# Designs tried in a protein design chat: miniprotein binders against Probable RNA 2'-phosphotransferase (kptA). Part 25

Target 1, 222 residues: Probable RNA 2'-phosphotransferase (kptA), of Haloarcula marismortui (q5uxb8)
Amino acid sequence: MPDAVRRCPEDGFFEGDTCPVCDGAGTHILDGARRRQLSKFVSGALRHFPEDAGIEVDKAGWTGFDALRVAVERQYDWADAAALAGVIATDPKGRFERTGVGNEAGITTAGGRVRAAYGHSVDVTLDGTDDPVPATLYHGTAPRNVDSIREAGLKPMSRQTVHLSESAAAAREVGRRHAADPVVFVVDATAMQSDDRRIVKRGTETYTTDRVSPVYLSLLEK
Below, E stands for the ipSAE of ESMFold2; O stands for the ipSAE of OpenDDE; V2 stands for 0.75 times the mean of E and O plus 0.25 times the DockQ between their complexes.

## First folded at step 20 (miniprotein)

Design r4 (from q6 with Q39Y; at its last look DockQ between E and O 0.66; V2 from the best seeds 0.72)
Fold by ESMFold2, look of step 20:
Structure r4 (fold): chain B 222 residues (1-222), chain A 81 residues (1-81)
Amino acid sequence: as target 1 above (222 residues)
Amino acid sequence: SKLVYIVFEGDSPEELERAIEEILKLAKEYGGEVRYYWYDGVVWILIKGISEEAAEKIAEKVKELAEKLGLEVEIRIMEES
């Protein structure tokens, strides 16, 4: 269960009992259950079904914060601008990006634009970042996929990019959602970048690329 | 007509897949238009173009299915927009 979302008048939204900046208690915005409900709806609306949610996303995946606020208020009687802003500002996986509000993104309850950072099934093109890419990345998968990956590499399925993890532990955790005993591939990201392959950080621990040729892959032993 | 918004979450891909298959069959039985999305242990299912009576019956059956499969579920019946 995620922690409740609270709000500090000067420092903005935070999760848990104590503001990380001023150590104050702040005011309560959402309990953990409603935080999860709202996060799933917002994720779904931005990634998968914007039209059915009553919002429009542009080619880069952005929608207006105020339009999204209206959509969440239609969805849940208890939702409001503070609830939406809080879910966006405190998301532990970096699922959401907000722009157009300068340094106020973690504080303001109005204005700007919002998008999902990853996971789209709708046709969007996300701009890359200049954030550093680790020399080594990881990919967790089901054991049945090992032979095909060794031969053909990692390719996006359906409409999503290849997702890579920052650590072997993170990759194993992701892989366990697809298999009880996942296998982890080690990805030589340094070699990929030296060969002009583009890798972009999305969220806090996730990286994306269009494909990974077999030459960059090896199995993580043990 | 009504829209049924269904969100499943769970750690078992096999049980999530079973839930999807059963709900697709259920939507066909009531003549509903259905779409679903699956990402990172969460499945969203939208069933549209059905009566309020059908939506209530679908919601009841989906709740029973979630309990049977041990899946966390949210179900909402809304006006189709």
Scores: ipSAE 0.733, ipTM 0.921, lowest interface PAE 0.9, mean pLDDT 86
Fold by OpenDDE base, look of step 20:
Structure r4 (fold): chain B 222 residues (1-222), chain A 81 residues (1-81)
Amino acid sequence: as target 1 above (222 residues)
Amino acid sequence: SKLVYIVFEGDSPEELERAIEEILKLAKEYGGEVRYYWYDGVVWILIKGISEEAAEKIAEKVKELAEKLGLEVEIRIMEES
């Protein structure tokens, strides 16, 4: 269960018991359970089913904060602007992006736009980033997929892009969601980039690319 | 018509897959339009175009299924947007 979300009136939303900036207690916004529920809904709404959630996303995946607020308030009677803002501001994996709120992005409970940073199944075009890409990345998957991957490489499935992990451990964790004993492929990101294949950092530990050819892949030995 | 919002989480991918299959069958049985998404260990299932009565029955069966499989589940019946 994730930590509760609290809000410092001066420093904004935070996880845990005390403000990481001023050490104040802040105000309780959401317990861990509700945070988790709301995060999942917002993620789903922004990535997969915006229409069903009652929102619209533009070509870049953006929706209005206020529109999203209305959606979450419809979904949960306990949800409000502060809850939504808090979930967005404190997401540990960097799933969300919020803009148009100035320097008060971590505090404001109104205005601006929100999108998912990655993981979309809906058709969106995300902006690029200049974040450096590690020489080696990883992809966790089920053992049953090994032969297919060796033959055809990594292809987007339910998502628009292939998701790669920064570490083997992270890749295994991803893979465990699909198989009891996941396997990890090693991705030669340097070679890919040398061949003008684009890789973009999205989340805190997530990188995305259109496809990964088998020539860049090797199976990590257990 | 109603929208059934279902979210599954669990440690066993096999059980999640099984749950998805069963819920897809349920949706078909009640004439619902169903879509599902699986990402980052979370499964979303949306069933649309069903009556309130059907939605309630589905919700009940999904709860039972989740209990049987030891899965965490959130179910919400909403008005279709």
Scores: ipSAE 0.738, ipTM 0.939, lowest interface PAE 0.6, mean pLDDT 88
ESMFold2 (binder alone), look of step 20: mean pLDDT 85; pTM 0.826

Design r5 (from q6 with L3R; at its last look DockQ between E and O 0.82; V2 from the best seeds 0.75)
Fold by OpenDDE base, look of step 20:
Structure r5 (fold): chain B 222 residues (1-222), chain A 81 residues (1-81)
Amino acid sequence: as target 1 above (222 residues)
Amino acid sequence: SKRVYIVFEGDSPEELERAIEEILKLAKEYGGEVRYYWQDGVVWILIKGISEEAAEKIAEKVKELAEKLGLEVEIRIMEES
């Protein structure tokens, strides 16, 4: 269960018991359970089912904060602007982006736009980032997919892009969501980039690309 | 008509797959439109276009299934808009 979300009136939303800036207690916003529920809903809404959630996302995946607020308030009677803002501001995986709120992004409970940073199944075009890409990336998957991947490479499945992990451990963790004994492919990101294949950092540990040809893949030995 | 919002997660991919399969069958049985998404160990299932009675029955069966499979589940029945 994730930590509770609290809000410092001066420093904004934070996880844990005390403000990481001023060490103040702040105000309780959400317990861990509700945080988790709301985060999952918002993630789903922004990535997969905006229409069903009652929001619209533009070509870049953006929706209005206020529109999203209305959606979450409809979904949960306990949810409000502070809850939404808190979930967005404290997401540990960097799943969310919020803009148009100035220097008060971590405090404001109104205005601006929100999108998922990655992981979309809906058709969106995300802005690139200049964050450096490691020479080697990893992809966790089920053993049953090995032959297909060796033949055809990595292709987007339920998501718009292929997701790659920064470490083998992270890749295994991703793979565990699909198989009891996941396998990890090693991705030669340097070679891909040399061949003008785009790889973009999204989340804290996540990189995305359109496809990965088998020529860049090798199976990591256990 | 009603919509059912289902979110579940668990440690066993096999159990998740079984849950998805069963819920899809339920949705079909009651004539609902169903979509599901699987990401980062979380499964979202959306069922639309069903009666209130059907929604309640689905919810009940999903709860039972989740308990049987040891899955964490959230179920919400909402008005279809």
Scores: ipSAE 0.688, ipTM 0.908, lowest interface PAE 0.7, mean pLDDT 87
Fold by ESMFold2, look of step 20:
Structure r5 (fold): chain B 222 residues (1-222), chain A 81 residues (1-81)
Amino acid sequence: as target 1 above (222 residues)
Amino acid sequence: SKRVYIVFEGDSPEELERAIEEILKLAKEYGGEVRYYWQDGVVWILIKGISEEAAEKIAEKVKELAEKLGLEVEIRIMEES
């Protein structure tokens, strides 16, 4: 269960019991259950079903914060601008990006634009970054997928991009959402970048690319 | 008419797949338009174009299904635009 979201009047949204800047208690915004519930709706709306949620995302995946606020208020009678801003500001996985509010993204409850940082099934193109990429990345999957991946490589399939993890442990954790005993592929990111294949960091532990040819893949041996 | 928003979450892909199959069958039974999305142990299912009575029946059956399969579930019946 994620921690509750609270708000410091001076320092903005935080999770847990005390503001990390001033140690004050702040005011309660959302309990953990509602935080999780709202995060899933916002993720789904930005990644998969913006039209059904009543929002429009542009080619780069952005929607207006205020338009998204209206959508969450329609979805949940307990949701408001502070709830939405809090979920976005405190997300521990970097699922959401916010722009157009300068250095006030962790504080303001109005204005700017929001998008999912990764995971889209709708047709968007995310801008690249030059953040460092580890030499080795990982992909966790169900055992039933191994043969197809060895033959065809990693493809986005139901997403816009292939998602890779920064460590074998992270890949196993992701893979457990797909199988009880996941298999991990090792991705030679150095070789990919040497061949001018683009890999971009999204969120705190996730990297994306458009595909991974079989030549860059091997199975992780225990 | 009504729409139904369903979110399943669980650690078993096989049980999530079974939930999807059963909900698609329910949507067909009541003539609803259905879409679903599956990502990282979460399944979103959207059913549209059904009566309030059908939506309530679907919600009842979805709650029973979630309990049987050991899945966490959120269900919301909403007015269609």
Scores: ipSAE 0.758, ipTM 0.928, lowest interface PAE 0.8, mean pLDDT 88
ESMFold2 (binder alone), look of step 20: mean pLDDT 85; pTM 0.826

Design r6 (from q6 with E33T; at its last look DockQ between E and O 0.72; V2 from the best seeds 0.72)
Fold by OpenDDE base, look of step 20:
Structure r6 (fold): chain B 222 residues (1-222), chain A 81 residues (1-81)
Amino acid sequence: as target 1 above (222 residues)
Amino acid sequence: SKLVYIVFEGDSPEELERAIEEILKLAKEYGGTVRYYWQDGVVWILIKGISEEAAEKIAEKVKELAEKLGLEVEIRIMEES
């Protein structure tokens, strides 16, 4: 289970028992179970089924915080603005982005817009970032996909973009979601970028690209 | 009409796949439309266009399925937007 979400009145939302800034206890917002539950719903709503969740996302994937709040409150009787804000602020994978909250970013429970940072299946266009891209990236998948990937490369599946991992370990973890014994492809990101193939950092360990040609791929040997 | 919101989690991709297949069949049986998403170890399944009675029956069967397959499951019956 993930750690509980707490809120320091001065320093904002945090996970764990003590504020990482002032060592204060803060106030309890969500236990780990509810945090996980709410995070999954919000992720799904923002990435995959906004209409079904009762929200609208614009072309860049943004929805109003208040609109999303209403949706989560309808979904869960225990959810409120603080719960939503806390989940957004403390997500360890950087799944969420929030803007328009001024200097109280991370503590405010009203206003602004929210979107998923990556992983969309709905039609959105995300802005690029200037974050540096490592020379080598990785992609975890099931063994049954190896031949197809060798032939056709990596293509978006349920998502709009191909997701790449910063490390082989992270890639394996992704692959384990699809197979007991995942395989990892090594991606020559330098070569891709040299060929004007765009790669963008999204999450803390996640990079996205439209497609990866087989020429940039090699299978990581165990 | 109602929307059944189903979320599966589990360590076995094979069991998740089985769950998806069974839910697809179930949705068809009750005349619902179904979409599913598989991302980051989480499977979302949405069944739409069904009656409240059907939604409740589906929920029961999904619970049983989850138990059988050893999967974590969340089921919510929602108003269809």
Scores: ipSAE 0.739, ipTM 0.936, lowest interface PAE 0.6, mean pLDDT 88
Fold by ESMFold2, look of step 20:
Structure r6 (fold): chain B 222 residues (1-222), chain A 81 residues (1-81)
Amino acid sequence: as target 1 above (222 residues)
Amino acid sequence: SKLVYIVFEGDSPEELERAIEEILKLAKEYGGTVRYYWQDGVVWILIKGISEEAAEKIAEKVKELAEKLGLEVEIRIMEES
């Protein structure tokens, strides 16, 4: 079970029992079970089914925080602005971004805009970051995809972009979500960037690009 | 008409695949439009354009399926908006 979300009056939302800044207990906002439930709905709504959730995302993936609040309140009778703000502020995977509230993103329960940081199936273009890109990245996939990938490279099939992992282990874990015995490709990110291919870090372990030509790919032996 | 919102979560990709396959069959049986999304051990499935009676039957079958496959599930029947 994930940790509960609590709120420190001075320092904002945190997970667990004790504010990491002041060591105070804060106020209870959301238990772990409801945190999981709400996080899944918000992730899905922002990435995959905004229209069905009753929100609209713009070209860059943003929706209004207040519009999203209305959607979560319709979805769950126990959800409110604090629950939504807390889930966004404390997400352990970096799934959500919030802007338009300045230094108060971890505190405020109103205003600004929210988007998923990655994983969209809807048509969006995310802005780049200055985060460094490792020389080598990885892509995990089902064995049935190997031949097509060797021939055509990696393409953003059901998603807007190709997703690459920071390590072979992370890639295998991602691939395991599609097949019991995944295969891992090694991606020469240095060569891609030397050829002016854009690679952007999203979340904690994920990088995205528009495609990976076969010339940059090799199969990991293990 | 109704929307059935289904979220599966589990550690087994094989069982998640089976859940998707079975629910696609179920949606076809009741004439519903189905979309699904799979990401990070979570599967969202939305079945739309069905009657309240069909939605309730689908929800019962989905609950039984989740128990059979050992998957956590959330099921909500909602108005289409």
Scores: ipSAE 0.705, ipTM 0.910, lowest interface PAE 0.9, mean pLDDT 86
ESMFold2 (binder alone), look of step 20: mean pLDDT 85; pTM 0.826

## First folded at step 21 (miniprotein)

Design s10 (from q6 with I20M; at its last look DockQ between E and O 0.02; V2 from the best seeds 0.00; counts 0 for: placed apart)
Fold by OpenDDE base, look of step 21:
Structure s10 (fold): chain B 222 residues (1-222), chain A 81 residues (1-81)
Amino acid sequence: as target 1 above (222 residues)
Amino acid sequence: SKLVYIVFEGDSPEELERAMEEILKLAKEYGGEVRYYWQDGVVWILIKGISEEAAEKIAEKVKELAEKLGLEVEIRIMEES
């Protein structure tokens, strides 16, 4: 269960009991359970089913914060602008992006635009970033997929892009969602980039690419 | 028509897969259009184009299934846009 969301009047939204900046208690916004529910809905709405959620996303994946707020409030009678803003601001994996709210982006409960940072199944074109890409990346998957990956490489499945992890541990964690004993592929990101294959950092620990050819892959031995 | 919004997560991927398969079968039984997504350990299932009565029945059956499997499930019946 995730930690509760609180709001410091000076420093903005945070998770846990005390503000990481001033050590103040802040105001309670959401408990862990509601935080989880709202986060899952928002993620799904922005990535997979915007129309069904009652929102529209543009070609870059953006929706208005106020429009998303309305959808959230229809979905949950306990949700409000502060709840939505808090979930967006405190997501530990950087799943969400919010812009157009000035210097108060971390505390404001109105205005601006929101999008998912990655993981879309809907047709969107995300902006590139100048974030450096590590020489080596990782991909966690189920053992049953090994032969297919060795033959055909990594391809997008339910998402537009292949998701790669910064560490083997993170990759294993991703893989555990699909199998009890996940396997990890090592990705030669340097070689990919040398061959003009684009890799983009998304979120805090995720990297995305269109495909990974088998020539860049090796199975990490346990 | 109604939309049934189902989201669930669990510790066992095999149980999640089984639950998903059973829910998909239910959706077919009631003639609903089904979309599903599996991402970051979360499964979303949307069942569209069904009557309110069918939606309620599906919700009940999914709840029973979730209890049987020990899964945390959220079920919402929504207006289809």
Scores: ipSAE 0.710, ipTM 0.933, lowest interface PAE 0.6, mean pLDDT 89
Fold by ESMFold2, look of step 21:
Structure s10 (fold): chain B 222 residues (1-222), chain A 81 residues (1-81)
Amino acid sequence: as target 1 above (222 residues)
Amino acid sequence: SKLVYIVFEGDSPEELERAMEEILKLAKEYGGEVRYYWQDGVVWILIKGISEEAAEKIAEKVKELAEKLGLEVEIRIMEES
C-alpha cells in the first residue's frame, strides 16, 4: 500500500510521516488505500474515459483542475480538492502533470490544468514527446516590422499561423525573402509552453503557433 | 439505467486477462454495453445500459471472482445519466 498523503502548511503535500522540507508532521489528508483508489480513477478518467467521468480533455490532454475536482467529488463522498491536489502532487510514478498555477503546483487546491503524463487511449498529442519543441525558437522578419512586433507580438493574419524556425540561420534565410538584411527575434518557447501555448512541428525545422506575445520575444543581435 | 464501474489490479497478466474475460462474459449475459481498458497492471471495465437489479448481480459476481483470484477490486454502481 502507498503511504498516506499529508499536508505541510508552508511546504505543501507530501507522503509519509514527516515533511521532507521542515520535518513537521503536517495534517493528514488521505490514507494509502484511498490514495491508491483515487489515483486509479483519476488516471482512468484522464487517459481513457473522460466523458464517462464527466470531464473534457483538450487535444493536448488537459482538463481544468476544478472540473476534475467536481468529477472526483461526484465519484467519492470522501474526496475533496485537497485529496485530489495531494494525489497529483505526491504521485510516485509521475502520472500527472499540472500547469497554470506557477510555483504553487505542490500546495494549491484550486485552479490550473491537469493531464495524465502518458497512457492515453483518447486522441491527444502531448508536449515534448513524439513532436519535441526546442527551448528556443526564432523568427526572421524585415527591419520595418520590428516596431509592430515589439508592440503586438507575432500574430496570425486571417487564419495563418505564426511560423518559427529551429535555428537563427534558418530564421535569417526565411527573413531574406522580405529584406536583404533581416532581423531575427528569439522566441522563449519554454516559457510559451509553460503558459499553455501550443507549438507544433511542421516539417524538418519549422514550428507553428497561433501567436507569440511580446513577453516571449527578444532581438537577436547579429 | 445504471453504470457499473469496475477496477482491479494485479501482478499476473494471465490472472488479469482471465478476470477480464469472465467479467465481459457476465456483461454480455445481462446485455450491458462494455468498455474496458488495460494499462500497467490495472484494468478498468465500464458496463453501461443495464438495470439496477442486473448491476447488483454483476457486482456480486465480480466481487466473488476477485476474491477467488486474489485480486484487489473496486466496484461502484452509478446512474448513467
Scores: ipSAE 0.698, ipTM 0.897, lowest interface PAE 0.9, mean pLDDT 84
ESMFold2 (binder alone), look of step 21: mean pLDDT 81; pTM 0.768

Design s5 (from q6 with P13L; at its last look DockQ between E and O 0.73; V2 from the best seeds 0.72)
Fold by ESMFold2, look of step 21:
Structure s5 (fold): chain B 222 residues (1-222), chain A 81 residues (1-81)
Amino acid sequence: as target 1 above (222 residues)
Amino acid sequence: SKLVYIVFEGDSLEELERAIEEILKLAKEYGGEVRYYWQDGVVWILIKGISEEAAEKIAEKVKELAEKLGLEVEIRIMEES
């Protein structure tokens, strides 16, 4: 269960009991259960079903914060601008990006645009970042997928991009959501970048690329 | 017409797969158009193009299924946008 979201009048939204900047208690915005519920809806709406959620995303994945607020308020009678802003600002997985509000992204409850940082099944193209890419990345999958991946490489399938993890442990956690005994592919990111393949960091621990040729893949054996 | 918004969450892949299969069958029984998305232990299922009465029946059956399978579930009946 994620922690409750609170708001410091000077320093903005935070999770937990006290503001990490001023050590004040702030005001309560959203309990952990509702925070989890809202973050799942916002994630789904931005990634998978924007039109069914009552929003439109542009080709870069952005929607207006105020339009998203309206959709969230329609979905939940307890939700408001502060709840939405708080979920976005405090998300521990870095799933959301907000722009058009300058230094106010962790504070303001109005304006700007929002998108999911990764995980889209809708047709979007995300801007890259300048964050460094580790030499090695990982992909966790069900054992039934191994033969096709060895033959054809990693492809987006039902998503816009291939998602890679920063560690084998993270990749196994992703794989365990799909199989009890997942397998992990090792991705030679250095070789990919040497061949001008683009890899971009998204969120806290996720990287994306268009595809991974079999030449860059090996199976992590145990 | 109505949209049924269903979100399952759980640690058991087997139970999540069973829930998806059961709900897809249920949606087809009531003539609903169904889409689902599965990501990071969360499953979203949207059932569209059904009457309010069908949506209510689906919601009750999904609630019973989630309790039987020990899955956390959110179910909401909404207007199609």
Scores: ipSAE 0.703, ipTM 0.909, lowest interface PAE 1.0, mean pLDDT 86
Fold by OpenDDE base, look of step 21:
Structure s5 (fold): chain B 222 residues (1-222), chain A 81 residues (1-81)
Amino acid sequence: as target 1 above (222 residues)
Amino acid sequence: SKLVYIVFEGDSLEELERAIEEILKLAKEYGGEVRYYWQDGVVWILIKGISEEAAEKIAEKVKELAEKLGLEVEIRIMEES
């Protein structure tokens, strides 16, 4: 269960009991359960079913914060602008992007636009970034998928892109969602980029690419 | 018509797969349009084009299924947009 969301009047939203900047208690916004619940809805709405959620996303994946707020309030009677803003601002994996509010701390509870940073199934074109790509990336999966991956490589399934992890540990965590004993593939990102295969950083520890050919993959030895 | 919003989480892949399969069958039984998404250990299932009565029955059966399989589930009946 995730930590609760709180709001510091000076420093913005944070997770946990005390503000990481001033050590103040702040104001309680959401408990861990509601945070998780709201995050899942927002993620689904922005990535997979915007129309069903009652929002519209543009070609770049953006929706208005206020429009999303309305959808959230319809979905949950306990949710409000602060709840939504708090979930967006405190997501540990950087799943969300918010712009047009003039506040880097995410204190603003009105205006601006929001999108999912990655993981879309809807047809969107995300902006490129200048973030450096590590020489080596990782992909966690179930053992049953090893042979298929060796033959055909990594390809998008329910998402538009393949998701890669910055570390083996992170990859294992992803893989544990699919198997008790996940396997990790090592991705030669340098070679991919040298061959003009684009890799883009998304979120805090996630990288995305269209496909990964088997030639760039090797199984990480335990 | 109504939309049934279902979210599943669980530690067992087999249980999640079983739940998805059963819910897809259930949706078909009631003549609903069904879509599902699986991402980061979360499963979303949307069932559309059904009556309120059908939606309530589906919700009940999904709840029972989740209890049987030991899955955490959220179920919401929404207006179809």
Scores: ipSAE 0.731, ipTM 0.943, lowest interface PAE 0.6, mean pLDDT 89
ESMFold2 (binder alone), look of step 21: mean pLDDT 83; pTM 0.796

Design s6 (from q6 with E14R; at its last look DockQ between E and O 0.63; V2 from the best seeds 0.71)
Fold by OpenDDE base, look of step 21:
Structure s6 (fold): chain B 222 residues (1-222), chain A 81 residues (1-81)
Amino acid sequence: as target 1 above (222 residues)
Amino acid sequence: SKLVYIVFEGDSPRELERAIEEILKLAKEYGGEVRYYWQDGVVWILIKGISEEAAEKIAEKVKELAEKLGLEVEIRIMEES
């Protein structure tokens, strides 16, 4: 269960008991259970089913914060602008992006736009970043997929892009969601980039690309 | 018509797969359009084009299924867009 979301009047939203900046208690916004519940809805709405959630996303994946707030409030009677803002601001994996606000800490509970940073199944075109890409990346998957990957490489499934992890451990964690004993592929990101295959950093530890050819892949030995 | 919003979570990917399969069958039984998404250990399932009565029946069956499989579940019956 995730930690509760609290709000410091000076430093913004945070998870846990005390503000990481001033050590103040802040104000309680959401318990861990509601945080988790709301985060899942927001993620789904922004990535997969905006129309069903009652929002519209543009070609870049953006929706208005206020529009999303309305959708959230319809979904959950306990949710409000502070709850939504708090979930967005405290997501540990950087799943969300918010812009058009005057506060870097995301204190504001009105205005601006929100989008998912990655993981879309809806047709969006995300802008590039200048974040450096490690020489080696990783992909966790189920053992049953090994042969297919060796033959055809990595391709998007329900998402628009292939998701790669920064570490083998992270990749295994992703794989565990699909199999009891996941396997990890090593991706030669340097070679990919040398061949003009674009890789973009998304979130805190996720990288995305259109496809990964088998020539860049090797199975990590246990 | 109604939309049934279902979210599954659990430690066993096998049980999640089973849940998806059963819900797909259930949706077909009631003549609903079904979509599902599996990401980061979370499974979203949307069933559309069903009556309120059907939605309630589905919700009950989903709860029973979740209990049987030991999965966490959230169910919402929503207005279809």
Scores: ipSAE 0.740, ipTM 0.945, lowest interface PAE 0.6, mean pLDDT 89
Fold by ESMFold2, look of step 21:
Structure s6 (fold): chain B 222 residues (1-222), chain A 81 residues (1-81)
Amino acid sequence: as target 1 above (222 residues)
Amino acid sequence: SKLVYIVFEGDSPRELERAIEEILKLAKEYGGEVRYYWQDGVVWILIKGISEEAAEKIAEKVKELAEKLGLEVEIRIMEES
């Protein structure tokens, strides 16, 4: 169960019991169950079904924060601007990006734009970032996919990018959603970048690329 | 007419796949338009163009299915807009 979301009047939204800046308790915004529920709806709406959710995303994936707020309030009678802002501000995976509010992104409950940082099935083009890329990245998958990946490499599925993890542990955790005993590939990101392959950090632990040729892949023993 | 919003989550891809297959059959049985999306252990399913009575029956069957498969589920019935 994810931690509850709370709000410090001076320092903004945080997860857990105490503000990481002032050590105060703040006020309760959203319990863990509702936080998880809202995060899944917002992720789905931004990535997959914006029209059915009642929002529009632009070519770069952005929608207005206030339009998204209206959609979540229609979806859940308990949801409000603070709940939405809190889910976005405290997401542990960096699933959401918010712009147009300057230094107020972790505090304000109005204005700006929001998008999913990764995972789109809708047709969007995301700008690259200049965040550093580790020399080695990882991809967790089901054992049944190993032969295909060794033969053809990692490829996106229907307008999704390939997602890579910053550590073997993170890759296993992601892979456990596809298999009880996942397999991890090691990705030579340095070699990829030396060959002019683009890798972009999206969120806190996730990196994306358009494909990974088999020459950059090896199996990690489990 | 109604929209049924269904979200499954679980650690078993096999059981998520079974849930999708059963819900697609269920949507066809009630004449609903269905879209689904599967990403990293989460499945969103939207069923549209059905009556309130059909939506309620679908919701009950989906709830029972989630219990049998050991999957977390959210189900909401709302107006199609």
Scores: ipSAE 0.726, ipTM 0.915, lowest interface PAE 0.9, mean pLDDT 87
ESMFold2 (binder alone), look of step 21: mean pLDDT 85; pTM 0.829

